# Designs tried in a protein design chat: VH-VL binders against Apolipoprotein N-acyltransferase (lnt). Part 9

Target 1, 229 residues: Apolipoprotein N-acyltransferase (lnt), of Prochlorococcus marinus subsp. pastoris (q7v0g7r236to464)
Amino acid sequence: WQTNMPTREKTNFKNQFINDKLISAQKIALSNDAKLLITPEGTLNNNFNLNFKSKIRMLAGGFRNSKNGLRSSLLGYQIGDKTYSSFIDKHRLVPLGEKIPGFLNIFSRGLSAVGGIQPGSDSRFFKWKFTQPLAIAICYEITDGFKIRNAVKSGAELIISAANLDPYPRKLHYQFLSLARVRSIENKKDNIIISNTGPSGLISEEGKIIKLFDPNTEQNDVVNPNFSI

## First folded at step 17 (VH-VL; from o2 with light chain Y91W W92H)

Design j5
Fold by ESMFold2 at other seeds, look of step 18:
Structure j5 (fold): chain C 229 residues (1-229), chain A 121 residues (1-121), chain B 107 residues (1-107)
Amino acid sequence: as target 1 above (229 residues)
Amino acid sequence: QVQLVQSGAEVKKPGASVKVSCKASGYTFTGYHMHWVRQAPGQGLEWMGWISWYSGDTNYADDFKGRVTMTTDTSTSTAYMELRSLRSDDTAVYYCAREPYEDWSEYFDYWGQGTLVTVSS
Amino acid sequence: EIVMTQSPATLSVSPGERATLSCKASQSVSDNLAWYQQKPGQAPRLLIYGASTRATGIPARFSGSGSGTEFTLTISSLQSEDFAVYYCQQWHRYPITFGQGTKLEIK
């Protein structure tokens, strides 16, 4: 298991890898006239900065340091940003999956054992310049229908569900998809689902699965959701 | 000074494969993508795709998907392009081309010298 | 796929005169347009990027203009070394495409 590679070398390689992957994604998104790029929960490392100025608005799963500890967040980058300018922190932590991810998945992504993950605010409403208001659910938060409904009542026009389902069995992937469909139906809002190894795609406000990508392949594709009030 | 040096000319029969190398020097290897472009004799330029130096992501033009494989070796600063199932109309000069190091806009400020691949019975 | 169409196919001009080369895109490419010069047996050489910005080391007699679908490369006071084939290229949408080329030759 033990590599002979120095810790600094591992960190630099991973950061360069992530930056290259983001540039690849932004090139493809721009070529398709996408207005917003969304990445799964935990895509970015802690203390991550872009090596480039973002050319497209991006909501990227990652981490940020706060006064009360490390947060799992969806980080907002405007055009021209090298650091995020907006964020929404994960509030609801899954005690088993987020506290002991290494037990079930030795290579767990999106969580850090150092310092732990602290809950953020309980609001799922997210509004930032140049986008319609959004309702955000990070991973298990999709189970809290009340919080999502409150975001929709506050004016959210679209639901975005971001997850890292890598440590979970396929049965839980189906449950996640089913919950996302329920949230779309009860709130009459389209729901964009972005996950790393689980379901990703677009669910209509009637709960119909408009598009569902192959969960076992890395994909970058454009969907055109309906924004409704 | 940026320099892209490609492997030498190759003669192949139809159905064979060819692998062209492109060694980069004179700049920080931590760039973004390397592109491959070919030019048939007396013809214009045709983009084949790009490969990411560190992530290994590729984007191939549709005409080459299924026949082309691009790779990199960051330890030697070398990019590779392999074209399989060669046909006579694959006879061309193959270029590697760099997008700007400090900007990932997809114009090509440096080109390799070209590698002639001839496919003939 | 965005088709880049260059005109004329061949342009015969005397040294010291002005040459104007056109490039038309089948749909808007904004200013994501570059111009290259290629001499026999050589790789293309970048002249202009962003429709109008000269690359480092390119003489001031080369200028580019246009946006959207119509682009022009102008070479004032032609020198003997300027007689070559010129290509335009867009990077607005994949696949990246080049024009078919304009050969600039001595009249």
Scores: ipSAE 0.535, ipTM 0.827, lowest interface PAE 1.9, mean pLDDT 79
Fold by ESMFold2, look of step 19:
Structure j5 (fold): chain C 229 residues (1-229), chain A 121 residues (1-121), chain B 107 residues (1-107)
Amino acid sequence: as target 1 above (229 residues)
Amino acid sequence: QVQLVQSGAEVKKPGASVKVSCKASGYTFTGYHMHWVRQAPGQGLEWMGWISWYSGDTNYADDFKGRVTMTTDTSTSTAYMELRSLRSDDTAVYYCAREPYEDWSEYFDYWGQGTLVTVSS
Amino acid sequence: EIVMTQSPATLSVSPGERATLSCKASQSVSDNLAWYQQKPGQAPRLLIYGASTRATGIPARFSGSGSGTEFTLTISSLQSEDFAVYYCQQWHRYPITFGQGTKLEIK
């Protein structure tokens, strides 16, 4: 067993692993006629590029470099992209001990300044070519109902809640789900929840859980949110 | 050129399991997924599923879910397909098949030579 | 599941003539269609992918056409080695499915 694999080799294996997972997900999404693939917060490492041209529009959780430092973001890939062409940055970082998952330790470039992830714009409205306008909540941001409501009033037709819940206990997973239901009810909009180890699924504008996938299950599936009114 | 070499023919009894290997060789990357396809004697081709070489993700056809397990060993460039709870209608030639290197379109440009699995008592 | 239906089941044609093989999908597969040739005791051999693109090393007498639900493999100026079973295959939607085959035999 090797214990001293060089960091470059570990990052190459990790990137190949991520690319393989993304291809698997895109194949399944295409087979189900999905229009948008969404991945959890933190799925992509910093400065990640696809080894392939995306065949489906994708919002992938990841990191990007900005003038003011590293941002946690949902990164938008159009069909044909190998690099993201759109983004929305996480605004509200967890103020007490945002957990750095173990996989980030092997991608040290995204962790060169521990706790150095910079907050982005406080707007949660995301307008993207060829898609309906979205309200975006990354992880803890689901607690800020005013920001989500403002995005909906600005024209967002769907709420997307992306999270990495791996560092949090199961009780907080259910609290995250409960908050997402509240945001759906108060804004009368469907909410798509995507998390890596917690709840993922679709919540209706009435707060009804339409689909909820088993936590800790690697699953690619299609949901059809309601865009009425 | 990519070459896919499969393990030899096997004879099994109903209820047993079989594990077929497929070793990829050559200078070309093996692709992203390895597919398995079988052909019963005198019959057409039936897709069984794929496995991702590096992530281990699988996608099995419904008829085989619960009975098939696909694995890879990237250090030896070898894919494996195990079919459990064999019955006589599992008698077939089992092929591994590679999707193209240039993109991940799911047509198969290279096939193994096939492994005949005969299930009889 | 998308059912791929080939016709005819058997096609008897003389060497030097043209053969036309049909493949019909139960729903649109766009151009996500491939054609294979299989001879007895051998693995299938890729002929055409993307409905109309010849695979590397495939003679020009093989051509494919169609999109959506209707596809055709045409073999012009048949050679003795072309008498085999031909399969179409779609990869538009899981499960991946093949047609039941068309046997091309010497008349």
Scores: ipSAE 0.528, ipTM 0.835, lowest interface PAE 1.9, mean pLDDT 78
Fold by ESMFold2, fold request of step 19:
Structure j5 (fold): chain C 229 residues (1-229), chain A 121 residues (1-121), chain B 107 residues (1-107)
Amino acid sequence: as target 1 above (229 residues)
Amino acid sequence: QVQLVQSGAEVKKPGASVKVSCKASGYTFTGYHMHWVRQAPGQGLEWMGWISWYSGDTNYADDFKGRVTMTTDTSTSTAYMELRSLRSDDTAVYYCAREPYEDWSEYFDYWGQGTLVTVSS
Amino acid sequence: EIVMTQSPATLSVSPGERATLSCKASQSVSDNLAWYQQKPGQAPRLLIYGASTRATGIPARFSGSGSGTEFTLTISSLQSEDFAVYYCQQWHRYPITFGQGTKLEIK
């Protein structure tokens, strides 16, 4: 026999909480004339849908189901969307210069190929309607300088680094920030960092920290990155 | 029918605090933010801020930041606004106001009846 | 802060006539503009939102127009219940601000 346990009120409260958080963030972003709202890795629950139409273009950290299981992704919402219309999935990193073993490559391609790759882009290149092309690193993907460099060579004008660093020690939070600075310097591109409990802010193409939020507080603010010529 | 019912009028001395309640009823509760707006006698309307019903996020107007605290109780569909360190120029009618449910544009389709707070010594 | 300036401060008109109320923003608010009516002892009542969209239950004699920085509320064929104070309000940028009001009174 199948035991049906009622979880709908608990799930509905969680969804209302997240939707209220997103509406609050969008209101503040709109009041400051922001063009893009970005949230950290894992902000949205699995199978989350907005209960409102997005009023700003949003890249939200969340999860999506694929045929090979759950994916950690940045989910793209256009103005008017209640469900994401684009995405880029987190992909396991391969150290620079190392080859993937054949059997691992099969599993890696299966994970990355299941609904995660955007048409016509490198694996970290993200082109989205009405925005400049982006280079995206989710969590420790920032350690893969090769893929980020390839996205920049393909036309990306800004680096987006999204993470949830809550399960990791503070030293790794600073390492994440340092890697983001290196990626900005080596590619001559600004880097927007969005993390849950770690560093969030803007790093210039020279590696200067233009803005860094207090990592122990919830903050909404507008940053104005420079796009390279 | 949507209805916002506020607590009754209050008389306070300078330096005291006041907490006004606003109970929402008459619809499936799904409002996103509750706003508070006040009106001094013979004057216009002044926005104080909003609070998110479920997340508890707030956005206070600068003139009230540090003196106002807004809260909600979703189990009773009641929003609260507390204004501390009252001055005589805080004498006003305080309104709660609802934004449209599905649009969440910040115009107010329903208002509470108002709560007169008088600050005098 | 976006300052909303209404004119005139007081408008005296006879029943059956047309009233035109103005609202000017200190910077563009796009169409994020609403109009309210308030009678003594009552809460404000929403008339117009989105600069030109009539709220539910508002008579057709009320109409709004404008965008950016200049907005008007027009009341055709005034009735006795229309004599009140009218406020414009923007929600384009925080803080949300209201105009100082236009009192519409019987001539």
Scores: ipSAE 0.502, ipTM 0.816, lowest interface PAE 2.0, mean pLDDT 77
Fold by ESMFold2 at other seeds, fold request of step 19:
Parts: C-alpha cells; sequence; structure tokens
Structure j5 (fold): chain C 229 residues (1-229), chain A 121 residues (1-121), chain B 107 residues (1-107)
C-alpha cells in the first residue's frame, strides 16, 4: 500500500497528465475554430513546462516564481510557445473596515492557506499581442469593481474571470456568479467565467447568463462573446 | 517496433455488451490518443472516437455517444473499447489505431489486427 | 460533419496501367487528408498523409495531390499487389471521416 515513488518521478507523471489534458483540450478547441483557450485558476502546477508547442493562444491558470515568491497567475501562451510569454498575477484583496462579508472571508481563508503566494500588481488590464485587450479577475478579484472598470476604461473589450472554487460550498459558487454578472452589467462587457468545480460560461453585457456549464464535469466548449468599444 | 495487439473474436447476442482490448507497445504513450475505428462486413471505415492514454479524456463520434466507453490502463499498456446494447448492425471488425505524435495529425500510421464482433440472435 | 466522396466506386484497370482515384470533401480540409489501401482480411495500410507525403515504405508509384476539397491518388504503374480497396480520410474536423472507398479490380 505504501507509495515508494521518488519525488522526481511523481513530478514527471503529474506533468505528463497535465500535458495530455492540454493536448486533448487544444485538439477539441482547434476542431471548433476557437481562437483562445482559457483554463481555470491553478490548472498548471508550479514549475510546469509544456512538452509541446501550443497550437492555440491559451490563458492558463497556474503559478510562477517571482523575485518575492510564488505568484498565482493567468499565464499567456502564444501559438508556438512551450513556456508562457506573458502573465497577469493575482492581486490579493486588502480588507478595508471591520467586517469582511462571509463570501470574502471564506476566500480570504483560502488565500491564507495557499503557502508562499505573493500579491501581484493591482492593474487588471491585460493587453496581449494579436488579441483584444482584456480585463482579468482571478478568484476574489471579481469583487473589485473599481479595478475592473479601470481596465475597461483603458480599452479592455472583454472580462475574463478565472477561479478555483474546489474548497467552497455551492452558495459561494452562486455568489461568484452573481458578482460576475454585476461586473458585466456595470461595464457593459461580456464576461467569460472559467472555474474548475464552480460555474463556467458566458455572461452578456446585460448580465444575462447566455451559457452555463455543468460545474462538476470537465468540459471544453466554445463561446462567442461580443467585443464592444 | 510499434505493435497493437487486439483481443480475439467475439460472438454476442443482441442487448449484450462487448469489451475489446488493444495492447500497445514499442512507443512512449505521452501525447498520443488511441483511436477506435470499425468496419462492417463489406462496408467502409467508421471512426468511433479517441481516448488519451494518461488523462483519460475521450472524444466520441455522435453515433456512438451514450453506448461506447473507452478506457486505458497504463500499467498494462492496454486500451479498451466497450460497446453496450449491441444490435445486429454492430457486427463489424473493430480496430484500434495509433495517431502520429508530431503536429497532432490524426491519420493512423499503425493499426491493430482487428477484432471481429458478431452480433446474432 | 465533413462528407468525403470518392469516385469512381469501382475502377477496372489492367496491370501496368495508370490509375487515378478521386476524393472530394464537402468543405475545405486544407491538406489534412490521408489515403489508405486495404486488402481483404487485413487492416488498412497508410499510403499518403498530408495530401501528398508518402508514408514510410510506400513505393514511389503511389502519389497524392490536391488541397482544399479535391484530392487525387495516382498509381503510375499498377502491380498485381495493388488491386485492393482505397480510402481517403480527413482529420480537419471531428468527427474524423473516411470516403466510401474505391475498389481497384483487374480488367
Amino acid sequence: as target 1 above (229 residues)
Amino acid sequence: QVQLVQSGAEVKKPGASVKVSCKASGYTFTGYHMHWVRQAPGQGLEWMGWISWYSGDTNYADDFKGRVTMTTDTSTSTAYMELRSLRSDDTAVYYCAREPYEDWSEYFDYWGQGTLVTVSS
Amino acid sequence: EIVMTQSPATLSVSPGERATLSCKASQSVSDNLAWYQQKPGQAPRLLIYGASTRATGIPARFSGSGSGTEFTLTISSLQSEDFAVYYCQQWHRYPITFGQGTKLEIK
């Protein structure tokens, strides 16, 4: 019953598993003429390398090492990349005032449980070569309407919300979805939601849920958001 | 040398299920999908779907979705295809086929020898 | 679904002659096209991939051409071993599809 595998061998098997899942996802995305593949927060483990050249532009949730420690990020892969060529780091919410709403308190507990994560910049604007500008929210960052609005004012044409909601109850999944809807309405922009076990789909600029996928299944689907100026 | 060796011929009654095995050897499975293709007697080739060796991801053709299940066992280097609720028109030779790795082209450079499944009352 | 249509269904040709087999796709498949040979009781054998590239061990008398929606397999000097059924296959879109086959028979 005892696991006796050396740590290096365990890392290699996990890397193979993740690479195989990404290959499967990219094949399906290409067959559907998708232009961008987005994966949830934390999809890639730390020190991850693709063993293939990406065949589609991909924003993958993962981790990167920085000068001040480990960062939770969305990592950008252009076509041909084996390593990410761009990134946007998660910016931790700094509580203001005496009480944190129950939803944020649970997220804050989750954030403190992730060892060694350093906060990133507070800009949510992401301009990426050959892709329209994006507003990025990683997990709890969907609560920061000011930063998302500033990214939209800077030219972002689409909001992307990525999360890992594994440790959280269904009630918090619904609250995350509701916040994403509010961000879409107040900024008049479509919002793509990508989560591992929570809600994933497309929210219109009017706040309508155009598509919502089963949160307990692995799924690759194409959505066609509106880009608006 | 790449080898794909399939299980032997089977005779089944309508309504039963069949599970065909394909033992693969002679290559590294990382990044490969195993495909299943069938051919009814005197007919052409019909793609059934693929499975990823390590991740277990599948992509089934619509005509088989709901009746087919593909699995792998990496410890024995064996892929499996199970077809349920068999009908007489499921009588066919079932092949496993390997895709080449580079550029994700999905043509089949190596095929198993085929497994005849006969469904008769 | 991309429909692959082969013509003719049956081609009767004498040994030593040239055979030309056609494959038409219902929409563009770029060069994501392969050709297979299948003899009775055997698995298909890959001949051509990428529309025009011969697979390892395939004699030079086999050649492929075309792109988009129209593809041709040419056998320049038929040998007795070449009488079989030939299939084209696309992998541009799921589901992967094959043509219905062209049977090469001795005249």
Scores: ipSAE 0.443, ipTM 0.776, lowest interface PAE 2.5, mean pLDDT 79

## First folded at step 18 (VH-VL; from j5 with heavy chain Y101S E102Y)

Design i3
Fold by ESMFold2, fold request of step 19:
Structure i3 (fold): chain C 229 residues (1-229), chain A 121 residues (1-121), chain B 107 residues (1-107)
Amino acid sequence: as target 1 above (229 residues)
Amino acid sequence: QVQLVQSGAEVKKPGASVKVSCKASGYTFTGYHMHWVRQAPGQGLEWMGWISWYSGDTNYADDFKGRVTMTTDTSTSTAYMELRSLRSDDTAVYYCAREPSYDWSEYFDYWGQGTLVTVSS
Amino acid sequence: EIVMTQSPATLSVSPGERATLSCKASQSVSDNLAWYQQKPGQAPRLLIYGASTRATGIPARFSGSGSGTEFTLTISSLQSEDFAVYYCQQWHRYPITFGQGTKLEIK
């Protein structure tokens, strides 16, 4: 007799939970005429597929398998997709020969139990059909102003900052917010911040916090960033 | 076949609360929301909100926010709607209603039989 | 909130005749509109969804048309079981709203 719930049953429940969350989010987004739905880093499980066809263009935090290993990514779903059709992978920012101090010490899905996420392209520019070009920063990537600047120089009209800050102390949440404000100012672009338990909201191109949601509650809301220039 | 069976009629005093159940059979709640709609005697239909099965997410109409709580119990395939601080104008038939199975559009292909809640002094 | 206004409030028609029921939205709901029939003491019954698609098991005499803000339910040859109250419903924006109903009665 099996005394534990089978792994298959646990993954089925998790996938159904995520699909329910996404359907709820898409319904609310559609009701508000949203053009793009963005979810935090790590929202989707590895090898996740929607059990429905997406009704809104969606950038969802998740994982993908590549020939060189597992990648942490923002996954792009077009209208009608059940599987992502575009992606941008998280890039590693570990200093050579040193441990990352303070804010730069990124938590990786349990420390050393399973190994690290493989790095993706170091470009933060994301061009996607039917949307404006984006500059993407996943969690620790907000610290690399050069790569975000290069994406803006390549034509990105909006910065997306996605993170999972759940394992990190509140001081790092404030540092993340401060860095996002700096990126908005130096690049003169609005920045949408999406995190699961940390700050989420809209920062203007002048660095002003236009909207900031309570980090201790689940929220789904529509913002209208400036896509000028 | 899909069937939604609701709990029986209830009589309540103003200020009390009521909890109506809706048991689903012949279909799964996977990826779909359960809606609640009420109808005062001789009146039209008023949408109250929805709840998702696995995530527990809710979306309540503004008139009911703060007074309504919707829940689900996956082990019994039952959805619940609780309305608190009842007033006389909450007297109505309360329906659970299901979305279609193929694209989660928000029209209702199956309805429960309705539960009459009467609020009187 | 999108207000759904039905007209007329009551429509008196003889069996075998054609009935036309109107539903107007205060703003565009695209084709996110459904029609329901409700008889006394019963739950509503879905007739039409997507403005013009008949639900399974609904007789061909029922048809829906319209888009945006103006919608019509037509019953081309009334039968005795068709005398009921009819509601339109939009799901384009929250809150989901219903029209106030049109009572279809025997002349």
Scores: ipSAE 0.476, ipTM 0.807, lowest interface PAE 2.1, mean pLDDT 78
Fold by ESMFold2, fold request of step 19:
Structure i3 (fold): chain C 229 residues (1-229), chain A 121 residues (1-121), chain B 107 residues (1-107)
Amino acid sequence: as target 1 above (229 residues)
Amino acid sequence: QVQLVQSGAEVKKPGASVKVSCKASGYTFTGYHMHWVRQAPGQGLEWMGWISWYSGDTNYADDFKGRVTMTTDTSTSTAYMELRSLRSDDTAVYYCAREPSYDWSEYFDYWGQGTLVTVSS
Amino acid sequence: EIVMTQSPATLSVSPGERATLSCKASQSVSDNLAWYQQKPGQAPRLLIYGASTRATGIPARFSGSGSGTEFTLTISSLQSEDFAVYYCQQWHRYPITFGQGTKLEIK
């Protein structure tokens, strides 16, 4: 056997495959009157462009280039976009500085925020044109209840939890689900969970699992949280 | 220019399976779904579902879920529809049909010639 | 699922006359409607898409109208080759559905 495809050709084939999958997903979503299509973390590859104009608002897990390297992100596509027009990057916790008592935080970062105001919501708070504000958790970020609470305090009305759990055992899949339930209860907000091989579904503001899809199959379905997005 | 050429007629017994092929040519398959539609003798048209040429994603009508499998082979430009656990009421002409792609409209501008599948004891 | 109902089931008209075929959807399909002609032993042939747009190569005597739930195919000045079965089809919602057909016969 000897498949000698150039690297550029293999990249183009991968992009075509992803474009075909997105076309299929958007057709099904439109047939069900969905207002927002959400895909798991890492669905889009780096430098991805749609070869069609998006026909539905989409938050797609993918990557973007920043000046200091590659970022894992949820990428926002408005209707008509071929490239993302908004994003929220996966965030690592700042070393010890964010866990310093509030007096020390005011002295160090409070001066930056003028008068000791802690900016706490822009890591996980996502304001998007034509929908209500969202609280975003990408993978391990679901473990940081402080950031999610800050996004809700800033006006987020829905939690979206996106993950790629493919490399992890089922015990971590259940932990992810449990944490998502806790975040819904703590903040009294619905939580939409999207993962590739792990749990996906809708968790109510009371922590009840309203819908949970089989994690071992590729699935597209519509859920209706307590508010419209 | 665009051509859809299907495999020949088949006679099957109840409980068997049938696999109908549809060789496509004359267009670029990217972004197109191949649809399958059947027509029982003297009856109207019934949509069975579609398959994406490159991704292999499918969307089946409920009446066929669990019994139908659609596949493609892009190296031979051929789409396949397999219907399992055949019943006498599966006797029909089976068509492949392509959609136009300029706005994702799902009307069918080209049809295969049809494949008669007869299921009888 | 959206049920497409055609009327009449059979329409008898003379060559040179006008035929009017009706298609009603059980819920709005916007303009996501197509019309097909089918002769015995042949695959369906696309006539109209988008409720009113003629497909390439379709004579001007075929026209479509309507939106929402009610649609009409009109054939002005019928020709002998126009006697066939006609189907409407919606693609607004899955599953894709067809009407049961209207047979156009020579009177």
Scores: ipSAE 0.414, ipTM 0.769, lowest interface PAE 3.0, mean pLDDT 78
Fold by ESMFold2 at other seeds, fold request of step 19:
Structure i3 (fold): chain C 229 residues (1-229), chain A 121 residues (1-121), chain B 107 residues (1-107)
Amino acid sequence: as target 1 above (229 residues)
Amino acid sequence: QVQLVQSGAEVKKPGASVKVSCKASGYTFTGYHMHWVRQAPGQGLEWMGWISWYSGDTNYADDFKGRVTMTTDTSTSTAYMELRSLRSDDTAVYYCAREPSYDWSEYFDYWGQGTLVTVSS
Amino acid sequence: EIVMTQSPATLSVSPGERATLSCKASQSVSDNLAWYQQKPGQAPRLLIYGASTRATGIPARFSGSGSGTEFTLTISSLQSEDFAVYYCQQWHRYPITFGQGTKLEIK
């Protein structure tokens, strides 16, 4: 079973708090014989390290420093890791939502914590040790059907759609779900959706919603997509 | 020295709620969960769930979901278990119990003294 | 959920003799098994964890064995203070479950 861990204040979390949440999530995942724990975009802080050795393979949303700047990524932890050993960087950033609002936001106090992030590689294919190949879409990247199709053609057996939709309106949440269904249908692959405050669940290769969790709830649950691992 | 001290016995009527406290001392709570276990008179032990001290995450046994709420107050080193909509078969001694955290084993090396909750019409 | 079944329900033995208590899980719990002793009016006391590891301060006459689905607590040379109820407990899967107990009493 894959676990969803939405968080609303991810970039403001203390290292200790995030570690305790991950311990709780991994205990529940292990009790259910889950093989992979997946967390939403931006769950981990920049320069985050576990204060424990991971006991389950985990693909966690977070940030990494690269030589060309900060990246938003899904970070891969193998069993025994305290630091990630693999990653896939977000390629397509949401341009308007990732900048401090300009002249028109004189009265606003709330700001997005994400800023100055550089785009990563455009490939959405992800393969690491002991798992089947994955097609990864981080947030807005689900709109790029070409990149997802190329990952499936390269051998990806499952689509992972991870997002932080907290700063966005409900219409965008529905759009994200609709696009995830389209990606599943056109590629004939199951799609696992993990978001913090938006839709999370499992979509079949036929585009049917097998399971969908309530938005704005923090949930850990196991799903069994149609693929071999 | 690890010590778990619970609140005193309670008598309640069916439909009421009870909140049991457990004051913990003698260890650092990071990475620990506090567990609650009950024992009806003349019967065995029943696990109710756990709560993470710092994150507030909970895991409740199915029989108690919807009726139980566990909380912690790290500033007073106190864990709480509230059971709502009490029934006569909720009459039991309620224990808080500590897990060791070094390997995520969930056996209980320290227990509170127990809190008797009696539910009678 | 994993059901833990203890046998016998009551075991009558004389001081100085050896007692053997059984605990069977409805499915494998690996070695995620603990044993507790409980005397009247007291909280349970941890005896054994990891199926076979004696907790600190527990006399050497207590020993545990087993793995998977079948586990045994052995008390060699029983002392008068050993007459109590004994529980096994698994933490392999949630919910955490206990056996129904074995009462050890003086023959």
Scores: ipSAE 0.450, ipTM 0.789, lowest interface PAE 2.6, mean pLDDT 78
Fold by ESMFold2 at other seeds, fold request of step 19:
Structure i3 (fold): chain C 229 residues (1-229), chain A 121 residues (1-121), chain B 107 residues (1-107)
Amino acid sequence: as target 1 above (229 residues)
Amino acid sequence: QVQLVQSGAEVKKPGASVKVSCKASGYTFTGYHMHWVRQAPGQGLEWMGWISWYSGDTNYADDFKGRVTMTTDTSTSTAYMELRSLRSDDTAVYYCAREPSYDWSEYFDYWGQGTLVTVSS
Amino acid sequence: EIVMTQSPATLSVSPGERATLSCKASQSVSDNLAWYQQKPGQAPRLLIYGASTRATGIPARFSGSGSGTEFTLTISSLQSEDFAVYYCQQWHRYPITFGQGTKLEIK
């Protein structure tokens, strides 16, 4: 049916706004010796590309187009990147009792070897060059303790929970925080929570809520107000 | 060609506020922060902070937090710096200065002509 | 806060000679260091950025060197227009800070 697309000038202003936010965030992060910048779910709009080379390793919440439709993802930028070099997509919940055929695992491994990171994987394990392995939960995925536990068993040293909680009431924000604390306790791993309007911070392996913190160092994390609220 | 043109000199009494403007031309705003730097008579340079043109994000030096507000108007290509609760030691020339955009390093390749703000009773 | 200390406070040198200005940071700033020239009644003018790279339009007699905590601006064969105040500036950590200045004057 009929589609209403913004004018090219309006689209350029929106992209400039987001790039401007990211530059501001990277400057502050660099001034504080941050090693990794993380932004909430949905920070980058679809078809977005940086108009600059990233000066810090960044995991940015955003959208990407795939052959099966639009995906909500964390997009990985290495130092020097203008386009993401890795990603992890938000996954679908698998119904209880359903078997996963072994031949699909082989097919998925082949796609990963040829086309990069396996798309649509239910794995929450994210390994990135020059950083510790990560367990990733996007929004409602924090409710799936089994997949996060599996990522930790695979060697993940840190849990990252990214969300856009803007449309939800504060009661749900509290529930999200409570779930993040449970994941930290049961896996004995720190959990970084990044949300646009909800809770953002560091949860210790003991479940204690700590200030925002750079996961690769003992230094404090630096967060742009637009991305950390 | 980059050009930064500031508003004229101001004389204010202690406790008042001042708002200095800086009109930019000759380059794009994207990826650029506008910085403000002041210089008291006979003294060196003091960085006050920056503002992002499109997003409005700011980063203020601690000495000015709570007293300074920086804003932009992209439709007129003008940046503003407002300093409140003026004291006599706020007497200075106030400069706007831009950073280069090609790697957003924070050195200042272009400066405004300066705006003298005098605070006297 | 990174303190930038310039020396000497005043340097008296004859035209045609070589001037060497020093800038010392209280902690490493890598090569995130710039040099500016300021003449009376004027805004500062960028000379050197990245510790050693001349800005566009700056004469070759200006050169910068150093990294980490110690930096040097050298002006060979001084001209009459070079007598001014010179500032170093770091952008490695916020707040951005300037040295207190070195006044270069005719002996």
Scores: ipSAE 0.484, ipTM 0.815, lowest interface PAE 2.1, mean pLDDT 75

